# Designs tried in a protein design chat: VHH binders against q9vm92r272to629. Part 18

Target 1, 358 residues: q9vm92r272to629
Amino acid sequence: LEERMAFIEDYQQTQARSLLLYVREHQPAELISENGTIFSTTLDFALGKVKKMVRHAEHYSLDDARIKPPTPAEIVENQTFMVQSTDVLKSNAKFKVSEKVMAEYARLAGLYLDQIESLRPDYRWDGSRNLWILKPGYQSRGIGIVIRSSLDDILQWTSNNQNKKYIVQKYIERPLLIYRTKFDIRQYMLLTITDTKVSIWTYRDCYLRFSSQEFTMDDLRESIHLTNNSVQKRYKNKTNRDSRLPKNNMWSLDQFKNYLRIMGAPDGSWSKTYNGFKQNLVAVVMASLDETELLQNAFELYGCDFMLDEHYNPILIEINSTPDLSPSTEITARICPMVLKDCIRVVVDLPKNPTAAT

## First folded at step 3 (VHH)

Design g25 (framework vhh_8fcz_2)
Fold by ESMFold2-Fast, scan of step 3:
Structure g25 (fold): chain B 358 residues (1-358), chain A 125 residues (1-125)
Amino acid sequence: as target 1 above (358 residues)
Amino acid sequence: QVQLVESGGGLVQPGGSLRLSCAASGFTFSSYAMNWVRQPPGKGLEWVSSINSGGGSTYYADSVEGRFTIIRDNDKKMVYLQMTSLKTEDTAVYYCAKDSPYESSGWEVLPFDYEGQGTQVTVSS
């Protein structure tokens, strides 16, 4: 019940941000009409919702993060907002306000979105479609991942699959594509703990994993949207897929760097991406340290999955504490044994000889 | 023994400038990339900037890009952070951290290792 209520609140907050993002990304004249059916109260509601999120994020504490049940009046207001905002986002409904009033709402939308995105950088990659990815919990095996846009569909899916303990998370709507195809990047991270000293390590090599089909938002099938090799190896590559993509659906880092040169990416794009991996991983590890029991003289290897935006900024998708190190392709047959061998240099050799990792 | 000593922090008004310094000893300074990391009050550590061993390549967090400049002097074994257009959000303890030479190993240690005592920067009117 509490989890359900927390998700409904998150879904509604995402809808408010979706509307403001849509307003920010369009000219005021494009959003209005003399025959418009959407009132300024819809924008007032969205701004109020995001402003509340900004205040909450600034004063966030785990002890203070409780979500209370909405009042009947709040339920009605949320329902009205959902209907009106959906009409704008999915049916191109127009606002019945003056261009000057719309321009002021666009300015405020930009201001509030900038504020929340500075506090929650992960929000930068959200689009206006309010899509969610549902995946089985850690203890569930063999259950498919699905993408849903409707609150009712999501709640019905989780209700019908209660025994699988599904994890619901926001879908990343604006990933960088290569030859019109979705990919992610597997980046390894090593965490070491000695004498309460925490060190985070990133592996200098990585690899890309491609979907078997061209990306489209019109079709939410796993073969298009899930780049994990254990999913993708079950599917044949489609005929309309660009022939420059590898048949085994993986690229080495060198192949990606070559692609960046061929496509005329700015100099230093890979360096920007890799330093972004470091920044994201430092942030996530440090956020968890106060809440995690630390064991002295311990280490753990993690597989970290990233997507990129159009500016080559990385988006952390998930961290896997039990990464698959099997030789599933020629690329993983090369990289995984090297990762394991190099872990020994850091964990065993470095304490005896500080130059072992260099 | 690796030693890093940060200095140059202080109280400054929004829009102001400060230059932080880090004096390094106990390792071959010219062989290592160097980083600046900060910890705002009540928050975790945030990577701010890095500079490669030769000083020719620099990288910045999105929150500071265009406002901060990282510089090094290998002869003096110093790394600096030139901070301009300071915001209240830049208030933090700033740390200098040694990185591993990227080219010679499979793993790079991130800025938590080999931190000094830090230097406090407070941006307030």
Scores: ipSAE 0.286, ipTM 0.568, lowest interface PAE 1.5, mean pLDDT 78

Design g26 (framework vhh_8fcz_2)
Fold by ESMFold2-Fast, scan of step 3:
Structure g26 (fold): chain B 358 residues (1-358), chain A 125 residues (1-125)
Amino acid sequence: as target 1 above (358 residues)
Amino acid sequence: QVQLVESGGGLVQPGGSLRLSCAASGFTFSSYAMNWVRQPPGKGLEWVSGINSGGGSTTYADSVEGRFTIIRDNDKKMVYLQMTSLKTEDTAVYYCAKDLTYSETGWEVLPFDYEGQGTQVTVSS
């Protein structure tokens, strides 16, 4: 129930930001009509919601993690906002305000969005559609994954599939694209637990996985939006897809570095990305260690999936505790056996030979 | 035994500057990359900055890029973090961390290994 309340709050906050993003991205004249059915109170509510998010982000602590249930009045206000904002975002409903008033709201929307995005950089990846990705918690990536935009659909889906313990996450609407095509990066992580410490390791090689067709938000098909190899193997690459992309839908790290060089990316872009992987993984592992009792003298291999923003900042999508090490392409046929061999060397050989892996 | 001793923290007003120092001993300092990591109140560890063994290559977290500078002095076995334009969000315990040299495996240990006792930085008016 606490998780449900937390999700509903997150969904409503995302809706407020979605409305302000929509207002910022359109000319004021395009948003208004003399016969408009949406009033300035809807924009006031969205601005107030984002302003509260700014305050919470500035003063976040462990005490702030506990969510208080909404009052009956707050429930009504949220419901009214959801109906009105959805009419704008999905049905192109118009505001009944003057162009001058609308221009002022667009200015304020930009101001408050800039403020929250500076405190929550991950919010820059959100668009105006309020999309969510639902993943089963105990199954490998690609199995049972769905994309939903409706709060009711999401709640109904998770209720109908309680046995699968779904994880609900914001869908990344503004990822970095390569040749107009969506990709993610598989990064391996090793966690080792000894009598003296926990150590986190990242593997210095990785690979990219591409969608089978060009990216578009107009179509939510899995062949466009899910880059997992098990999903993409079911689809033929489309004719309009850039011919420079590989037929097997994978790039090696060297191929990605070459792409960065050809496209004139700033020097150090890969170093920035890789260091960002490290930062994200340290944060996630340290958060989990406070709540998880770990076995002594153990190790665990993880497959971590990242996307990038336009500045080469990584976006952590998923951590898989049972990563597929099968040789599905020539790239994985090379990398996966080396990952496993190197795990054995670090975990088995280091305790017996202290100079190993150093 | 690897020893790392951090110092230089304190109370500073927003927009101010501080220089953190880390004194290293118990290993061949010039052979290892060095890092700064911080832990804000009530949050997990956050990697801040890294510098390679020779001092010629540096990297920074986006949140500190352009404001912080990492420097090392191999003769003195010291690594420094020069912090400028400090924000309330920079309030944290700062740790110095030794990284491993490149191993013959593809695995690289993350920079919080061999961390020191830490030094508190508080940015408040």
Scores: ipSAE 0.327, ipTM 0.627, lowest interface PAE 1.3, mean pLDDT 79

Design g27 (framework vhh_8fcz_2)
Fold by ESMFold2-Fast, scan of step 3:
Structure g27 (fold): chain B 358 residues (1-358), chain A 126 residues (1-126)
Amino acid sequence: as target 1 above (358 residues)
Amino acid sequence: QVQLVESGGGLVQPGGSLRLSCAASGFTFSSYAMNWVRQPPGKGLEWVSGINSGGGSTTYADSVEGRFTIIRDNDKKMVYLQMTSLKTEDTAVYYCAKDQYTSPETGWEVLPFDYEGQGTQVTVSS
């Protein structure tokens, strides 16, 4: 119930940002018409919503952060905004304002979006479509994953699938692409739990997984949008796909580093990405440890999936507690046995010989 | 026993400057990279900056690059974070953290936050 209310609020906030992104990315003359059916009140609502988000983020929970139930008037205002903004974003409806007025709204949209994106850098990865990905929480490997844009569709889907634990998350609409193709990065994480200490480890080697065809938002098929090898190995690569991409749809870290050099990426781009992996994983693990019994000697291996933005900042997509270690390609045949061997060295050898991991 | 003691925090106005200090003991300081991480009120830990064992290489989070400078003094076993052009968004408890060297034969490395101290509070407000 609480998660449902939080999701609805997140969806509505994303819709407001989506409208402002749309306004920012178009010329004022393209957004208006003398026969326009959308009025400035729709833009005022979106600006007010984002301005409230900026103030909340700036004040670091100075006020009660709990979501208060909306009043009947606020429910009506939200419903009207959703209808009007959807007409703009999906049906290309035009605003009935002057070009000068529209230009001022575009300026304010840019200002408020810059402010919230400075406070929430992950928002830079969002587009104007308000897309969400629904994943089964008990299974990975692409089984049962769907992409939805409608709030009603998402709520109906989760209600109809109550016997399955589903994870709902914002779809990354503006990922970094390699040769116009979507990819993600498999990063391994090891958790070790001893009598007195929890330690988080990251593996310094990783690999990239590519989609079998070029990225497009005009088609939401899994062969374009889900880079998981269990999904992608079922599809043949399209003939018009860039020939520099591997036939097995994987790159090693060395191949990625070579690509960064060829493309002229700034020195330290990989170090920035890897440090971002560490930051994201620490944040997630520390948030979860309050619920874990810490008095056992144990270890757990995780497969973590990341995407990157244009500045090489990582977005954590998924953490898999049962990572596939089978040799599905030449790359995994090399990496997976080494990961397992190194787990033994860290868990068994490091306590006996402190230099085993150095 | 590894021990890290942070100091130098305080209340400062936007646009101001502070220098944080971290005194290290219980390990061979010159052999390890050092990091600064922070935790804003009600939020998770955020990596801020890192410096290698010799001091010749530094890295910074996008949010602080150009405004913060990390330096170390291996003789005094100290690492510092010079903060300039402070913003309200920089309000946080700041921790220093020892990194762990990992050999090329083993791919695992412990994350920078493994040896954090008590922290030092930085509040940026007008």
Scores: ipSAE 0.263, ipTM 0.583, lowest interface PAE 1.7, mean pLDDT 78

Design g28 (framework vhh_8fcz_2)
Fold by ESMFold2-Fast, scan of step 3:
Structure g28 (fold): chain B 358 residues (1-358), chain A 124 residues (1-124)
Amino acid sequence: as target 1 above (358 residues)
Amino acid sequence: QVQLVESGGGLVQPGGSLRLSCAASGFTFSSYAMNWVRQPPGKGLEWVSGINSGGGSTTYADSVEGRFTIIRDNDKKMVYLQMTSLKTEDTAVYYCARGEYTSSGWETVPFDYEGQGTQVTVSS
């Protein structure tokens, strides 16, 4: 019950931020109508919700972490907000306020969003759709993953699928796109025990995986939104997809570096991205060390999936403890056998000949 | 046994400078690249800077580029981090780490540390 209450609160907070993002991203004149059905109280509610989030994020010790059940009045207020904000976000409902009043709300929305995003950097990846990704708790290779936007649908889905132990997390709505197409990056990580210590390794080569279709938030099909090769290999590339994208839906690291050069990305963008992979992986391993069981001269190989934001910052999506090493494309036929061969050098050869690493 | 011992931290005002030191023992220091990483309060580890085994090549995180300088002395088995124009967001425990050790495509992430680190606090 506490888990359910915590999720409902998170969903409602995300809805408030979604509405303010929508307001910030549109011109005031586009949001209003003389026949508008949405009133300023909806914006007041959203601002109040985000302002409360900013206060809690700034002042850790001022908040009791206990979630209390909402009062009947609070339930009604939340339900009204959810209905009204959903009409704006999904049905393009208009506000019945003046353009000057809407411009002031847009200013406040920007101010409060900047404040919470500075305290919660992960919030910068959210868009205005309040989308959630539901993943089976067991290793699924992209199978069984669904995207939902409705609170009732999410709660009903988890109730109907209790046996699968679903993980619920926010969908990344604002990833970097290449030629209007979603991608992720497979980065390999190796954990070893050497000199009685756990060492973290990253493989210096990686590859990108593309969706078979151009990105759009208007359609939540898995062929657009799930870049995992186990999902994408079931689909043919659509004819409206940019012809510069590879027919096998993968790019090598060198191809990505060339793209960055051609697009005029800042110098050091790849170095920034790769260092970000390392930082994210160290943080995850440090948090999970008590759950890692390694024997002397043993290793654990992981496939780590990242997306990028518009500034080339990595967003860790998933860590797979049983990565697929089969040759599914020319790129994986090259890289996967090298990864395996090089693991042997790290585990077996390097401890015997330290100079082999040079 | 590999040992890395950090020192030189302390309380400093914004805009100030500090020099961190790391004394290495138990391995052939001149054969390894060295790194500085930091952990701000309540945050994960952040890589800060790296220097190759010979000292001729250095790299820096975007947040410290132009403000920090990494130096090594292979004869003394020391690596240093010269920090200038310090900001409140530089407040962290700083660790030195043996890293950038590569083997056929793999490289170590700077996590191979077992020192106490050295606390840097930038406050007025």
Scores: ipSAE 0.321, ipTM 0.627, lowest interface PAE 1.2, mean pLDDT 79

Design g29 (framework vhh_8fcz_2)
Fold by ESMFold2-Fast, scan of step 3:
Structure g29 (fold): chain B 358 residues (1-358), chain A 125 residues (1-125)
Amino acid sequence: as target 1 above (358 residues)
Amino acid sequence: QVQLVESGGGLVQPGGSLRLSCAASGFTFSSYAMNWVRQPPGKGLEWVSGINSGGGSTTYADSVEGRFTIIRDNDKKMVYLQMTSLKTEDTAVYYCAKDTYTETSGFEVLPFDYEGQGTQVTVSS
């Protein structure tokens, strides 16, 4: 119940941010009409929601983190806001306010969004569609993953599939695209445990995986939105996809570095990205460790999936404890055997020959 | 054995400045890149800044870029973090960490293995 209430609150907060993002990204004159059906109270509600989020993020405490059931009046206010904001975001409904008033709302929207994004940098990856990705808790390889935008659909899906323990996550609506196509980056991580010391290793090489067709938010098909090879190998590449992208839907790191050079990315963009991979992985491992329960002389290889934002900051999507090491393309046929060989060098050879991993 | 000793932390008001120091021993200092990472109260580790073995290349987290400067002195085996325009969000224990990136290795060890005791920075008032 508490978990359900927390998700409903997250969804409503995301709707408020979505409306403010939409307002910030459009000229005031484009948002208004003399025949507008949306009143300024809808924007007041959204600003109020984001202001409360800023206060919560600044002053987090265990008591303040608890979600109380909404009052009947709050339920009505939330329902009215959801209807009106959806009309704006999905039907291009216009506000019945002056251009000067709308310009002031746009200024406040920018101010409040800047404040919350400073406290929650992950919010910068969100668009105005309020999309969520639902994943089965014990499945990998893209099986059973769905994308939903409706609160009712999400709640019905999780209720109908309780036996699968679905995980609900905000969908990243604004990833960096390459030639208008979605991609992720497979980064390998090795975890070793020796004499209660945990060592985290990242593999210096990586590869990119592309969707079989151009990115669009107007179509939620898995062939557009799920970049893992187990999903994408079922689909033929579309004819309108940029011809510079590989037919096998993978790029090596060198090909990506060449792309960054050609597109005029700032010097050090890859170094920034890779350092971000390291930071994200250290944070996740540290958050997951219980030092009293560590197994001696254990090791595990993980496949870590990242997307990038427009500034080349990494976004951790998934950590897979059973990564596919099969030679599915010429790129994986080269990199995967090397990863396995280097795992053996770290785990077996390094303790007897200190230069094996250097 | 790798040994890193951080110092220079303390209590400072918002907008203030601090200089953190890291004294390194037990390895060939000039052969390794060095990093600063931090852990805010109740949160996970956050990478802050890195400097290559020669000192000619530096990188920064977006949250500190333009405000912090990392420098090193290979002769003294020291790494420094000059912090300016400090914010309440910069409150954390700061750790110095040895990087093991090499051009010949497939895997490289992350800073977690080489953290020192840390130095507390508190930005308040």
Scores: ipSAE 0.324, ipTM 0.644, lowest interface PAE 1.2, mean pLDDT 80

Design g3 (framework vhh_8fcz_2)
Fold by ESMFold2-Fast, scan of step 3:
Structure g3 (fold): chain B 358 residues (1-358), chain A 125 residues (1-125)
Amino acid sequence: as target 1 above (358 residues)
Amino acid sequence: QVQLVESGGGLVQPGGSLRLSCAASGFTFSSYAMNWVRQPPGKGLEWVSGINSGGGSTTYADSVEGRFTIIRDNDKKMVYLQMTSLKTEDTAVYYCARDTYTERSGWEVLPFDYEGQGTQVTVSS
């Protein structure tokens, strides 16, 4: 029950931010009509919600772990907000306010969004669609993953699929695109335990995986949104997709570095991205140290999937404890055997000869 | 033996400035990229900034870009972090860290190779 209440609150907070993002991204005159059906109280609600989020983010309080049930009045207010904000975001409904009043709301939206985004940088990856990705509680190479935008649909889906124990996560609506196409990056991580010491390793080589067609938020099909090769190889690449993208839907790290150079990205962009991989992975492992199944003189290989934002900051999507090492393309035929061979060198050679590698 | 000694931390009001210093010894300083990482109270380790071995290339986390500047002096074996426009969210223990790599294995060890106790930065008013 607490998990359900926590998700509903998270969904409503995301809806408030989505509405303010929408308002920030449109001219006031485009948002209003003399025959508008949306009340200004909907914007007041969204601003109040985000202001409360700013206060909570500043305090870092664990007291927020317990969610109090809403009062009957709060239930009605929340429901009214959801109906009206959804009409704006999905049906382009207009506000019945003056242009001057709308301009003031746009100014406040920008102010409050800047405040929360400075405290929660991950919120910059969100768009105004309030989309969520639902993943089965086991990893199956993209099988069973769905994207939903409706609170009711999400709750009904999880209820109808209880045996699969779905994980619900906010969908990243504003990832970096390459030639208008979605991609992710497979980064390998190795965990080793020696004499009670846990060491985290990242592999210095990686590869990119592309969607088979151009990115669009108007169509939630897996061929657009799931970049896993097991999903994408089922689909023929669209003819309107940029011809510079590879037919096998993978790029090597060198090809990505070349792309960054050609597009005029700052010289340190890859270093920034890779350092971000390290930061994300250290944080995840450190949070789980007491729960690791690794024993002394043991190791575990992980495949980690990242997306990037427009500033080349990595977004960790998932960690796979049983990564596919098969030679599915010429890129994986080169990288995967090297990763496995290099794992053996780390776990066999370094404990016997601590000065063998630096 | 690798030694990294951080200094320059302290209490500062929001909007203030501090300069952190890191003195390195026990390794060929000019051969390694150097980084600043921080750990806020109750949170995990966060990478802040990096500088290549020659000092000609720098990178920054989005949260500090435009406010922090990393520089190094290879002759003095020092790396610095100049911090301006400090925010309460910058409160953390700051560590300097040597980048590491195992050429024989293609793997890089984490967390960063840092030996010091760090320097505490508290932004409060």
Scores: ipSAE 0.276, ipTM 0.598, lowest interface PAE 1.4, mean pLDDT 79

Design g30 (framework vhh_8fcz_2)
Fold by ESMFold2-Fast, scan of step 3:
Structure g30 (fold): chain B 358 residues (1-358), chain A 125 residues (1-125)
Amino acid sequence: as target 1 above (358 residues)
Amino acid sequence: QVQLVESGGGLVQPGGSLRLSCAASGFTFSSYAMNWVRQPPGKGLEWVSGINSGGGSTTYADSVEGRFTIIRDNDKKMVYLQMTSLKTEDTAVYYCAKDTYTETSGWDVLPFDYEGQGTQVTVSS
């Protein structure tokens, strides 16, 4: 119940940001009409919602920040906003305001979005469509994953599939593309436990996985939007796909570094990306340690999936506790055995630090 | 016993500067890379910056690149974090961390294994 209420709040906040982003990205004259059906109160609501998000993000140190159930008045106000904003975003409804008034709202939208995006950099990957990805809580290898945009559809879908323990996550609508094609990066993480101390390790090699066809938001099919190999190997690559992309839908790290060089990416772009992986993984592991049972002289291998933005900043999309290490391509045939061998090296080479050492 | 003692935190206004210090003992300081990590109120740990054992290579989180500078003095067994253009988002407890890695293993150890009590940085108007 509490999870349901938290999701509804997240969905509504995302709708407000989506409307402001839409307004920021269009010229004022394109947003208005003498016969417009949407009024400035819709924009006022969205600005107010984002202002509350900024305030909350600035004061995130408050431990008891609970999501309270909405009042009847708040429910009605939110429903009105959802109807009006959806008409703008999905039906191209126009605002009935002057161009000068619309230009002022566009400036305010930019200001408030800049404020929240400075506090929540991951919001820069969001588009205006308010899309969510639903995936089974068990290890499914991409099976049963769906993308939905409607709050009612999401709530009905999770209720109808309650036995599968679905997880609902915001879809990344503006990922970095390579030759117009979506990809993710498989980064390995090792957790080791010695003398009740937990250490986090990142593997220095990684690989990219591509969708079988060009990215488009006009079509939400899994062959376009789900990059994991167990999904993509079921699909043939489209003939109009860029021929520079691999037929096996994977790139080595060296191939990605070569792409960065050819495209003129700034020096150190990969180092920034890799450091971002480390930052994200430290945050996730530390947040999870309260739930971890400590076992002496143990280790756990994880496969972590990242996407990148246009500035090569990573966002963590999934951590897999039972990563597939099968030799599915030439790349995985090389890297997976090396990862396993190097796990043994870490366990063997870890210094023993007895209390009496020095 | 590995010991790391952080200092130099305090209250500062947005746009201000602070210099954090970390005094290291109990290990061969010149053989290990050093890092700064921080924990903002109500959030998990965030890696901030790293410097290799010789001091010739540095790296930074995107959120602090161009504003923070990490330096070390192997003779004094000290690592420093020079912070400029401070923002309210930089409010956190800052910790220094020794890392350990081996070239033969193919892995980098992440800098969350720290032993200090940290130093509080508060950026407010």
Scores: ipSAE 0.334, ipTM 0.632, lowest interface PAE 1.1, mean pLDDT 79

Design g4 (framework vhh_8fcz_2)
Fold by ESMFold2-Fast, scan of step 3:
Structure g4 (fold): chain B 358 residues (1-358), chain A 123 residues (1-123)
Amino acid sequence: as target 1 above (358 residues)
Amino acid sequence: QVQLVESGGGLVQPGGSLRLSCAASGFTFSSYAMNWVRQPPGKGLEWVSGINSGGGSTTYADSVEGRFTIIRDNDKKMVYLQMTSLKTEDTAVYYCAKDYTETSGWEVLFDYEGQGTQVTVSS
């Protein structure tokens, strides 16, 4: 119940940011019409919403952490905003304002978006479509993953599938693409636990997994948006897909490094990406250690999935506790046995008792 | 046993400076890169800075670049973090950590048992 209210608030805040991002990214003349059906009050509402978010995100904000029920007036304002903003974003509805007035709203949209994005860097991954990904909590590969943009659809889906305990996450609408195709990076992580300490390890090798079809936001099919090999191996590569991409839909780390060199990526882009993997993984694991049951003298192998933004910053999308180690391509046939062999090396080091003098 | 002992933390005002120290023992210090990591209140660990085994190459998180300097003294088996222009966001427990380069495929990100040193930046 509280979770539902929190999600509705997140969805509405994302809608406000989506509208402002849409306004920032279009010429004022493209957004207006003499026969426009959307009024400046819709933009005023969005700006007010984002301004409130900025105040809450600033370090000196003393706002109540509790979610308060909206007043009847606020409910009406929210409903009106949702209808009008949706008409703009999904139906290309036009504003009934002058070009000069729209240019001023575009300036303010840029100002407030820059401010919230400096406080919430994760917001830079968002587009204007307000898309959410829904994942079943009891399945890792079997998959049941769907992408939804409608608040009503999301609430209905979770209600109708209560026994699967779906996880709802904001979909990353602006990932880095390679030859117009979506990819993720499988990065292995090892957790080792002894009587005296917990150690977190990252594997120095990794691989990329490509979608079988060119990326587009106009079609939400799993063949475009889900890069898992379990999903992608069911699809043939489409004719509109760039021929430079591998037929087996995987690249080695060396192939990715070569791509970065060819495309003229800044020096140290891979080092930046890998350092980001390390920062993200340590942060997530340490945050979860207080909640996890301690297993003594054990090790756990994880498959971690990352996307990148256009600046080569990593975005952690999932940690899989039961990673598939089967040789599905030439790349996994090489990497997976090495990962397992190297796990044995790390595990063997523990019996040497690093707490002993020598 | 790898032993790392941090010290030098304390209470400072925004814009102030502080120097953290880490005394290392139980391994061949000059053969390993060293890192500083921190844990702000209520948040996970954040990598701050790294220095290679010889001291000639350093790296920094974007949030501290230009404000912090990592230094090492291999003769004394010490690594330091010189912090300047401190911000309230720098408030955290700071830990030093050893990089393992001997394991062929695996790199250790966190392998430390110490208590760290508390840095509080408050007006």
Scores: ipSAE 0.311, ipTM 0.630, lowest interface PAE 1.3, mean pLDDT 80

